# Ledger of designs, part 12: VH-VL binders against E3 SUMO-protein ligase nse2 (nse2)

Target 1, 250 residues: E3 SUMO-protein ligase nse2 (nse2), of Schizosaccharomyces pombe (q4pir3)
Amino acid sequence: MSEAQLKTSLEALSQNLLPGNQNHCSFDFQLKEIDDSIKQVIKCALVAAEIKNNECLDMLDSGIRELLDAKQRLLLMQQSVDTLANKTSENISDFENKSLLDIYTQIFKELIQEYEEKSDYGKYGTQGEYIEFKKTIWHEQNTDGSDFPSMKTFFNVMNTEEQEADEVMVYSATFDNRCPLTLQPIVHPILSTACNHFYEKDAILSLLNPTCVCPVVGCEARLQRSLLKEDEILERRLRRAQEISNLKEA
Below, E stands for the ipSAE of ESMFold2; O stands for the ipSAE of OpenDDE; V2 stands for 0.75 times the mean of E and O plus 0.25 times the DockQ between their complexes.

## First folded at step 5 (VH-VL; framework fv_ontamalimab)

Design b3 (from o4c with heavy chain S52D A53P Y103D, light chain S32R; at its last look DockQ between E and O 0.13; V2 from the best seeds 0.00; counts 0 for: pae E 13.0 > 2, placed apart)
Fold by ESMFold2, look of step 5:
Structure b3 (fold): chain C 250 residues (1-250), chain A 120 residues (1-120), chain B 112 residues (1-112)
Amino acid sequence: as target 1 above (250 residues)
Amino acid sequence: QVQLVQSGAEVKKPGASVKVSCKASGYTFTDYGINWVRQAPGQGLEWMGWIDPYNGNTNYAQKVQGRVTMTADTSTSTAYMDLRSLRSDDTAVYYCAREGIRDYYGMDVWGQGTTVTVSS
Amino acid sequence: DIVMTQTPLSLSVTPGQPASISCKSSQSLLHRDGKTYLYWYLQKPGQPPQLLIYEVSNRFSGVPDRFSGSGSGTDFTLKISRVEAEDVGIYYCMQSIQLPWTFGQGTKVEIK
């Protein structure tokens, strides 16, 4: 095989790995199945809390944590594919005579190691789905109007180690301060009251014609302008999260 | 009446710790952030950090990083600042301040201040 | 860190006369969201600071009309159209566009 043919083949492979290509590797179906399962766990948690079945609540807690771990693993696998595709697309000659599988494996190993080193609070306590799970149980068990406590109260965290995790927001391709359309941290959040998802304001408004389907994988909510609400409190919180990330980089 | 009420003055020896409380009332505690600002005698204002009571997120000034912990107890609407390994130059009045209701990062309501004196 | 520089550091004013305080930042305080994160505080003797002006020019609730803020980018001004005895204290500008939040050195305003 000539050097030119090899470069052409690697370039074609690299383009097929990029997002948006019909041949792009995607875990969208598996991610949707996990999200649906999490929703079922939360529904079951409401019932288990109503009947005060603490054994069932403990099992559901373990189950939602396993589902979140599986979701994060799939997201990191996808991120590793996308990272490899971008690297080969940008400078394919650097990858001649190199095993793409070995490079992918190293990328994924580094990403998954970072996740596995997080405390339980860092893995679950910052995730919106887990927060919703705990809020659902707490509100059913505490009908006296008490405020929902800090998520840290549900974990045994060390003051110094966990504060570093709290100051570095957990970013995923789907949740936690990232817009599902731009895949970048949200600067101007806008909330869908139809499905409780957040987006970058300009991005979602650009999709309306005059409606659109929620871009979050597995969400089928139909959006229109009247269902979108700006959230100044969230915008402030997101700005603070970005400033924390900037300080950590310095 | 929106107000922040802080714990009383404290005298500490070098190496000790101090935990200042800031009790919020008259508003929904988790809808607003809490900043901590200190003022050494005869000096200007120095930001120490903030906490978001809704999610527990914090950020600390580099000068106190590693020695400070800020927490919030939503059941009592109280924020805390725990400053450890005290030094003489930590002698200051410590303020908690709520962020402004309609702007980001504005401090519209301040506590009365807590004097912390670090002396041998 | 963004350095906030106030001038003058001390100001002695005859009652009823205007006063002007300058605040300069080492970086632009204009955020991509279109807001400029510059604030003015007054600390009266023996009291905590109190908010006067938010986002450059907006008077906080209860602040008299004689206080006005202006400026853009890196150069800001607080004006008191006629100074009264209750205006005595130390005035601070503050930025909240970039952590850590930083204050100017303060301007002590006194009545002659």
Scores: ipSAE 0.005, ipTM 0.417, lowest interface PAE 13.0, mean pLDDT 79
Fold by OpenDDE, look of step 5:
Structure b3 (fold): chain C 250 residues (1-250), chain A 120 residues (1-120), chain B 112 residues (1-112)
Amino acid sequence: as target 1 above (250 residues)
Amino acid sequence: QVQLVQSGAEVKKPGASVKVSCKASGYTFTDYGINWVRQAPGQGLEWMGWIDPYNGNTNYAQKVQGRVTMTADTSTSTAYMDLRSLRSDDTAVYYCAREGIRDYYGMDVWGQGTTVTVSS
Amino acid sequence: DIVMTQTPLSLSVTPGQPASISCKSSQSLLHRDGKTYLYWYLQKPGQPPQLLIYEVSNRFSGVPDRFSGSGSGTDFTLKISRVEAEDVGIYYCMQSIQLPWTFGQGTKVEIK
């Protein structure tokens, strides 16, 4: 098969494999439709939140997740085609007697499996559209001027082993920037790896003798120096939170 | 190498929307905030807002409040800036910039910029 | 908002001569953590801005030693000991102690 023939075959394949091909729609068109639908869901969520219809909010939550899944599927299909194209360009001879559809299918299966294996946080918690959805609801429900919490708080990530070792997880549902000991905004945070609570560094260190119970109300974690970790990223995030708070007070 | 690569130039009519992308590479995307800064022709730098990819928290400048939405896709390490209801004075080069955290603060890595032209 | 005021707005310098740019903030940039959140950026012609100085006096990686920053509170200065052709561009000071982040007007540095 010549390069030109292969290209033609790939183009044909891409057209036939397009999601919603039954409607002869392009990827871009379908993506746009999904995006528009997502926007509508967000708008509906605002209304549902305003009228405090939790049942509707739950339905909308499910809906937006489905839309995001659909969107991701489309993107992975496109990626699969691209991957196939790249592979064929590297060595055309290897594909002369192979079914491009089979190869595509295999590529796609691997990609979609990877996606399906992701946690809900991995799928949705980091998607801008979903974040916007949650923010919209949260802000409508919380008019006290509090800051929008970490997305992780919505997904019970605290219990998932998928702790990226290198990410400082802000586990506070309210992202309270105040130290439970000093009751003041934290300037130098230190994180407990035992319970994921964070404190003013000097305050918690002064409490250690050589161990102490976490000062957070309801927490029974036993702390020691080796379980406390300084986190500069957390410090930065706390600072940002403080600045936002200051703006609200001004 | 740490870099931010932005989407291409955009020409829009007044009232339209523009979405600029900023793809990050060479570092952990969720460890750093992304700022958006624009520069009108022959003018200075104007901070538009920032997003924390880790938690999705955002803060926008008052001037663009209500018209701008910043998002981050951690799966693709891409930040987006959506600006709606475009007007002529939105004509500018738009930059995404990574904010340093660990050893220093400030915008230490910048995208190449995206020119957005709003004309009737 | 914190107002950042640069002076001068334009500077023409002979190669090899020193240059000095002033930046004043409408309020102190000293944070309770002990750091002063003042930054200097250079935007060369046709390029995005690049970080030169962070926290008043610290040179960013790769920045030549001919650049130095100083100041405290509300008054800051960027100095170039010996201006080179590659130093041509617009210099901006920025504060990041309080949202929104704000820039100075910029100082255009040209070679005579």
Scores: ipSAE 0.016, ipTM 0.456, lowest interface PAE 7.9, mean pLDDT 83
ESMFold2 (binder alone), look of step 5: mean pLDDT 93; pTM 0.950

Design b4 (from o4c with heavy chain T30D A53P I101F Y103S, light chain S96D; at its last look DockQ between E and O 0.03; V2 from the best seeds 0.00; counts 0 for: pae E 16.5 > 2, placed apart)
Fold by OpenDDE, look of step 5:
Structure b4 (fold): chain C 250 residues (1-250), chain A 120 residues (1-120), chain B 112 residues (1-112)
Amino acid sequence: as target 1 above (250 residues)
Amino acid sequence: QVQLVQSGAEVKKPGASVKVSCKASGYTFDDYGINWVRQAPGQGLEWMGWISPYNGNTNYAQKVQGRVTMTADTSTSTAYMDLRSLRSDDTAVYYCAREGFRSYYGMDVWGQGTTVTVSS
Amino acid sequence: DIVMTQTPLSLSVTPGQPASISCKSSQSLLHSDGKTYLYWYLQKPGQPPQLLIYEVSNRFSGVPDRFSGSGSGTDFTLKISRVEAEDVGIYYCMQDIQLPWTFGQGTKVEIK
């Protein structure tokens, strides 16, 4: 089989390996669908926590874990295809009489098994989305200004070498509710997806021309309007922080 | 308004490289894929490949495989197509086109095109 | 690769008269989800292509009702009920059910 033929076969294989009835599209469709669903679960969790519906929270917890498993499966499929492609590029002759599908299946099987053997903490406790999910619920339930605990506490992990992922530090356990520009408490927050800093919406928008450097001291992130996002969860946290501050002053 | 704006015309010698840009506006950049399609003078449309700005995934047509690199900068909402080892038969108008992932409406928004001429 | 074959390659039409373009695929464009992934594009002179029809028979936003798409499996047709001067250009069918995406040769529509 020629290199060109192998490439074509890999492309066809990749397309046919997509989950569901959407085999004609890329993996990106599935990833986006999962990500959107995860976001929705987090939003629902906020509401469920607010009304203290523990049954709903448990369902949402199960749901987000399933979504994360699905996401991981999809990513491992992609990785399997990439691995196969790399192998074929290195030594084409080794694949002349072999089934690419069989090779792919073997690669994927090994990867998925490795994932399945992970602890729940390993699967979810280090995932940014799950951390965000837990933080959302925790902050809704704890309005005393306490810091978010370690993720290990949610999984009863003792003396583990596993570390929390640094990926989603969107909201630090301790954050300043003041805008770095106005130096006043933020009323309408907007979040930078480039550096995870947040500002008073009107203040930061007035600084954009059409771009600006993040006003936070030490941050060199370049901001654009498209990188700024309103976050309802953040807004809620800021309001609560303000309320707590007011109570302490009274 | 949803729009794709491409870089200006290019004249290159055989063996050189060309990089065409496609700036997106009016929509969330990472919610859509970017396709590249070229058209030789007096010829039909040829799909070259696509990129997902969301995760950087790419898929290239076999004909240009090894010579093309597609990239996307989410910070500037700009997609790039780099074509190397240019030949005379690479002379064409190059288009970027948006494609939704969730709605299969095809390529619903197109750039204005970039003329690339390869001549000795 | 899926080969898309258009007929005719050129068509001259009197204004107000109907036009019909055929597109045949070497493989079925019917997906397991029940949808058929065939598209029609129009490229007007000096302009980029524009989407006319998606999934065989759905008119894209802003497309006049004089345009209609039909077909199934491997045989598709684009019809213009009453050709207007603004309809001049090259029409392309496209499939995206299997990589690589492929276009028909194009059909040039001119006014007599």
Scores: ipSAE 0.021, ipTM 0.556, lowest interface PAE 5.3, mean pLDDT 84
Fold by ESMFold2, look of step 5:
Structure b4 (fold): chain C 250 residues (1-250), chain A 120 residues (1-120), chain B 112 residues (1-112)
Amino acid sequence: as target 1 above (250 residues)
Amino acid sequence: QVQLVQSGAEVKKPGASVKVSCKASGYTFDDYGINWVRQAPGQGLEWMGWISPYNGNTNYAQKVQGRVTMTADTSTSTAYMDLRSLRSDDTAVYYCAREGFRSYYGMDVWGQGTTVTVSS
Amino acid sequence: DIVMTQTPLSLSVTPGQPASISCKSSQSLLHSDGKTYLYWYLQKPGQPPQLLIYEVSNRFSGVPDRFSGSGSGTDFTLKISRVEAEDVGIYYCMQDIQLPWTFGQGTKVEIK
């Protein structure tokens, strides 16, 4: 094999790693399977909380943590592939005579090491699906409508006040009863699949022109209508909470 | 292998309707939006609208608002565009196009096009 | 609506020579997220459009390095450093920052 043929092969490999190529390495199917499984765990958690099956709730908590770990690993694998593709496309000569697998492995090792060094709060307590899981259980077990506590209370983590406030604010805007745009209770929730934040449906749709950046402070996700999904289980729960509140007022 | 395969050419009279199908394969259909774009003979590209197969939500270009209905059937991975009250200036090639990977890349996969002719 | 204006509307190019296509938008395509939502498509004769460039300057998969995009704000350029026979067709710029998505009127590139 000549040097020119090797360089051509490296350039072809670099192009095949880019998104949109028919040979692109994508985890979209696996990520969807994990997301669907997480949604089922949350649905099961609602039922388990209703019947007060604490053993099932503990199993579901462990299960959603494992699913979130798997999801994060896949996202970091995809990020590692994309990082490698961009680096090789920009200056493929820097990667001549090097094992692309070794370079990929080092990129991934650094990313996953950062994740594995996070506390349980950092891994799960900041994730929208885990917050939704805990809110679903908490509201079912605390039917008096008390405010959902800081996620840090579930992990026994002693953090600085500024860190705790920032983390609660971000994920409260995602899963709180209040929309980050209207600051009013959400009636028709809609989920951004780009960043896992929730909004009042009409409010976020009015913000799209035709796209928008997520209104949650510090979020950089670009939103389009095709990335917004309605959440029927959350809408059902929010409707029940409002009905209960209305009955208490009568 | 990501593909969009459209239904065949159609000839219609003014006032009729046409329904063009767009069958997707090689990817998870309901995770990606579908755009419809048309091209009149010798003219440029005109966006007509989009649909989210996930929940059926749509957005239509004002020029065709009220005459177009876009639908998606996730069980068959097929999007449809139904254009009603046809007139001669609706003569065009109609394309479906997928919004790119998680909306990063614009319209990255296009169907082969469906010629719709509206005459007399 | 954002109007996309391409110049020239037609090019005849000797094989191996460079070509340059301008696209001007009626409004800035720079989003508050720091990204600029400008794309280039090529429609070869008898084919649907295919993506060449996304976000101003990024080549899509399989696009040769002789294609390059540049620009900012409202002014954008597609350059072909060495036109080949396979590059003939109509080139469109497109924006997806504001509905409706809009295309330039197209630039037909031919070999002379």
Scores: ipSAE 0.000, ipTM 0.414, lowest interface PAE 16.5, mean pLDDT 79
ESMFold2 (binder alone), look of step 5: mean pLDDT 93; pTM 0.950

## First folded at step 7 (VH-VL; framework fv_ontamalimab)

Design c1 (from b1 with light chain S96D; at its last look DockQ between E and O 0.17; V2 from the best seeds 0.00; counts 0 for: pae O 4.4 > 2, placed apart)
Fold by OpenDDE, look of step 7:
Structure c1 (fold): chain C 250 residues (1-250), chain A 120 residues (1-120), chain B 112 residues (1-112)
Amino acid sequence: as target 1 above (250 residues)
Amino acid sequence: QVQLVQSGAEVKKPGASVKVSCKASGYTFDDYGINWVRQAPGQGLEWMGWIDPYNGNTNYAQKVQGRVTMTADTSTSTAYMDLRSLRSDDTAVYYCAREGIRYYYGMDVWGQGTTVTVSS
Amino acid sequence: DIVMTQTPLSLSVTPGQPASISCKSSQSLLHSDGKTYLYWYLQKPGQPPQLLIYEVSNRFSGVPDRFSGSGSGTDFTLKISRVEAEDVGIYYCMQDIQLPWTFGQGTKVEIK
């Protein structure tokens, strides 16, 4: 294959993976669909937990894991293309007698194998979406105001050297029912996925023009609307905390 | 197809106002902010301001602060830029450009531009 | 305001030859979130600007691989490996880490 042919083939491959591609086959589109599905699973988990349907919860757990695997596969495919592109850019002559597809396949194979060799904790225990899923269920099942436990407890890996996701640590350490902006109890919470801090919805949205720095002292996270999400579980937790506080004062 | 279509060319007198429209199609309007950027003849690009159609939040460049109002109508997927107290140095091509709030990759789609001429 | 300075302001290139444009910012464009908020735009004659590169080195959809972006902190470079006739226009760097968004002066690229 000529250098020109190799270049053309690489361009064709990379173009399908670049941001802004509105093709249904684009990675961005597929990732969005997966994310939407994950959100739906989390919503269903809340309902299943409320009605104490353990069978359904188990199915949903399997489902979200499959979705996360699918998501990871796509990301690794993208990474494989990037790796291929970088290698070809360094010296395209090294690939003159090789198939780009074969090289890609080899790169991907190595990456996917590495992923598959991970423990369940390694695959899911540090994933924000899965943590959210588990938190949703746990908070529905535990209404005593206790903190969400380490993710390691769900995987029986208490003695492993694997680090727990920062999200869990931040969430438990910084929980306050008061908005850092209004300094009042939060009525409508919205959560930053960038730093796991949460705010009164209207207050933080008013600050976004179009971005802002997290108002929490010491946090330098850049906030934008896409990184803010309403969290029904958080809302329920805050409401419960308020109720408990009111009972203690009574 | 994702596109931004702007209103036609305007000729105004000094002290008058101009309102330029930018109609969006092919995407969810409130998922993207709208920037306004102008370009004087033979000059570079100048950012004027930004609006979030979702909540109506705006931020304006200091140079046009007090004279500009940006609005967005979600029902028609149209953004508007109103510039008041026009001066000769406001003569420029005005562009609207979307910037992702959900999908952030910079200003990825631009309108075709609206020429505004301010002359006595 | 963050000042963006491009060099050179004009460049005449023989077709097939490489081109390089520098962009310097008055302050770092690296955010604590790990992203660097620098963009490159091309404005072809008689057209609106179009996005080429986002976040220093990422090509936008449809952008040929002959375009590449690099740099860090306050120093950035746009490179065209082989300039083509269709690459004629004015190139702008832009920052959006801090309001107001600011553009470089622009670099006019012409073909010899």
Scores: ipSAE 0.024, ipTM 0.584, lowest interface PAE 4.4, mean pLDDT 84
Fold by ESMFold2, look of step 7:
Structure c1 (fold): chain C 250 residues (1-250), chain A 120 residues (1-120), chain B 112 residues (1-112)
Amino acid sequence: as target 1 above (250 residues)
Amino acid sequence: QVQLVQSGAEVKKPGASVKVSCKASGYTFDDYGINWVRQAPGQGLEWMGWIDPYNGNTNYAQKVQGRVTMTADTSTSTAYMDLRSLRSDDTAVYYCAREGIRYYYGMDVWGQGTTVTVSS
Amino acid sequence: DIVMTQTPLSLSVTPGQPASISCKSSQSLLHSDGKTYLYWYLQKPGQPPQLLIYEVSNRFSGVPDRFSGSGSGTDFTLKISRVEAEDVGIYYCMQDIQLPWTFGQGTKVEIK
């Protein structure tokens, strides 16, 4: 494939990935089926509330949460496609010698990890469909004109500051944040695009001469400077997690 | 566009020093290693060394170890190669080359070359 | 040092005819990560070297599909299916699996 042929193919792919293009990758049918299912769940919830069937209401609550999870996953897949399309449209020459699938996979992996680490309130309590579900049940059970309470009352959350801190703490607690070279918590993370391992930036860079083998036990990946990319998002998360840990210590 | 532009030709006497510059543009200078490769007249290519512009770490070929210093100035996006105690067999074209991205694309961008002539 | 041996050292080729260049390394260029670190460069007259093929068989950006690389272990081949006037120059194989990085002696390709 010539450079001209490759560039033309990348430009065509970028245009097909843009939102609104007739050939655009879309989950519209699947999203509509999920939306229709959510509407049916809300209708069933009205009936279950009328007959005071709390077991049925619990089952419907679990079901709508699963539907919202599925919807969000499809939306994040779509967002990952759109993000890839925008990156290739803006600077197509940066992608001439890169795997588009690897780039897409990394985009989606970050987005879905962020979603999966959210609290139940963050996942469901802010969604209009779930709010409608709870309002429908509440109004049927409280016909005396009482005001619908805050959505936070259904999730045992306190204030946004404390929940946001706990979400960050859960993420940082489940991620191995120690550098395989320093054995200390990573402060300035750098990612190997060859093997997807993280290190303390200055530690791994000092090991390059010009290359090195990944220091993670069992990894044979060969590293060089151009394959190591800083992760500003992870750096901010690690910094916040350390700040929270310092507050708990005090 | 990604470019490496080198300083002009030099004529030196044996025992002198030469400093070749390599100005990078069109990419983030600190993120890529720089190799230096030379080519004697009518000869093949010989790797001289490498520098990481971010931290200044270097690795030099044994043939020039002790006579070469490679540096980088991140504020001007310029790499330098200083070769000291010049000999007649240092007569060559000197290239800077950027390390490739993904799968070690070898050296994907080369400077135009700097001719260094060492003669009495 | 890994010695890279090219054959032939020169070729005269009729335009439109194929050309083939062999490169043999003194040691395997297969890394424990499963990749083979063998490259081909072309140095056209009066120009710096340019990357042609990376990791044995992958064409660099803008390289015509008449160029193909193959091989494994210690034995590698660059083929030009139809030599054109712009293909004149010196072809080098190169390894970067072990320091120092080393090049073959070069193969000069000329048009008859």
Scores: ipSAE 0.363, ipTM 0.766, lowest interface PAE 3.5, mean pLDDT 82
ESMFold2 (binder alone), look of step 7: mean pLDDT 93; pTM 0.951

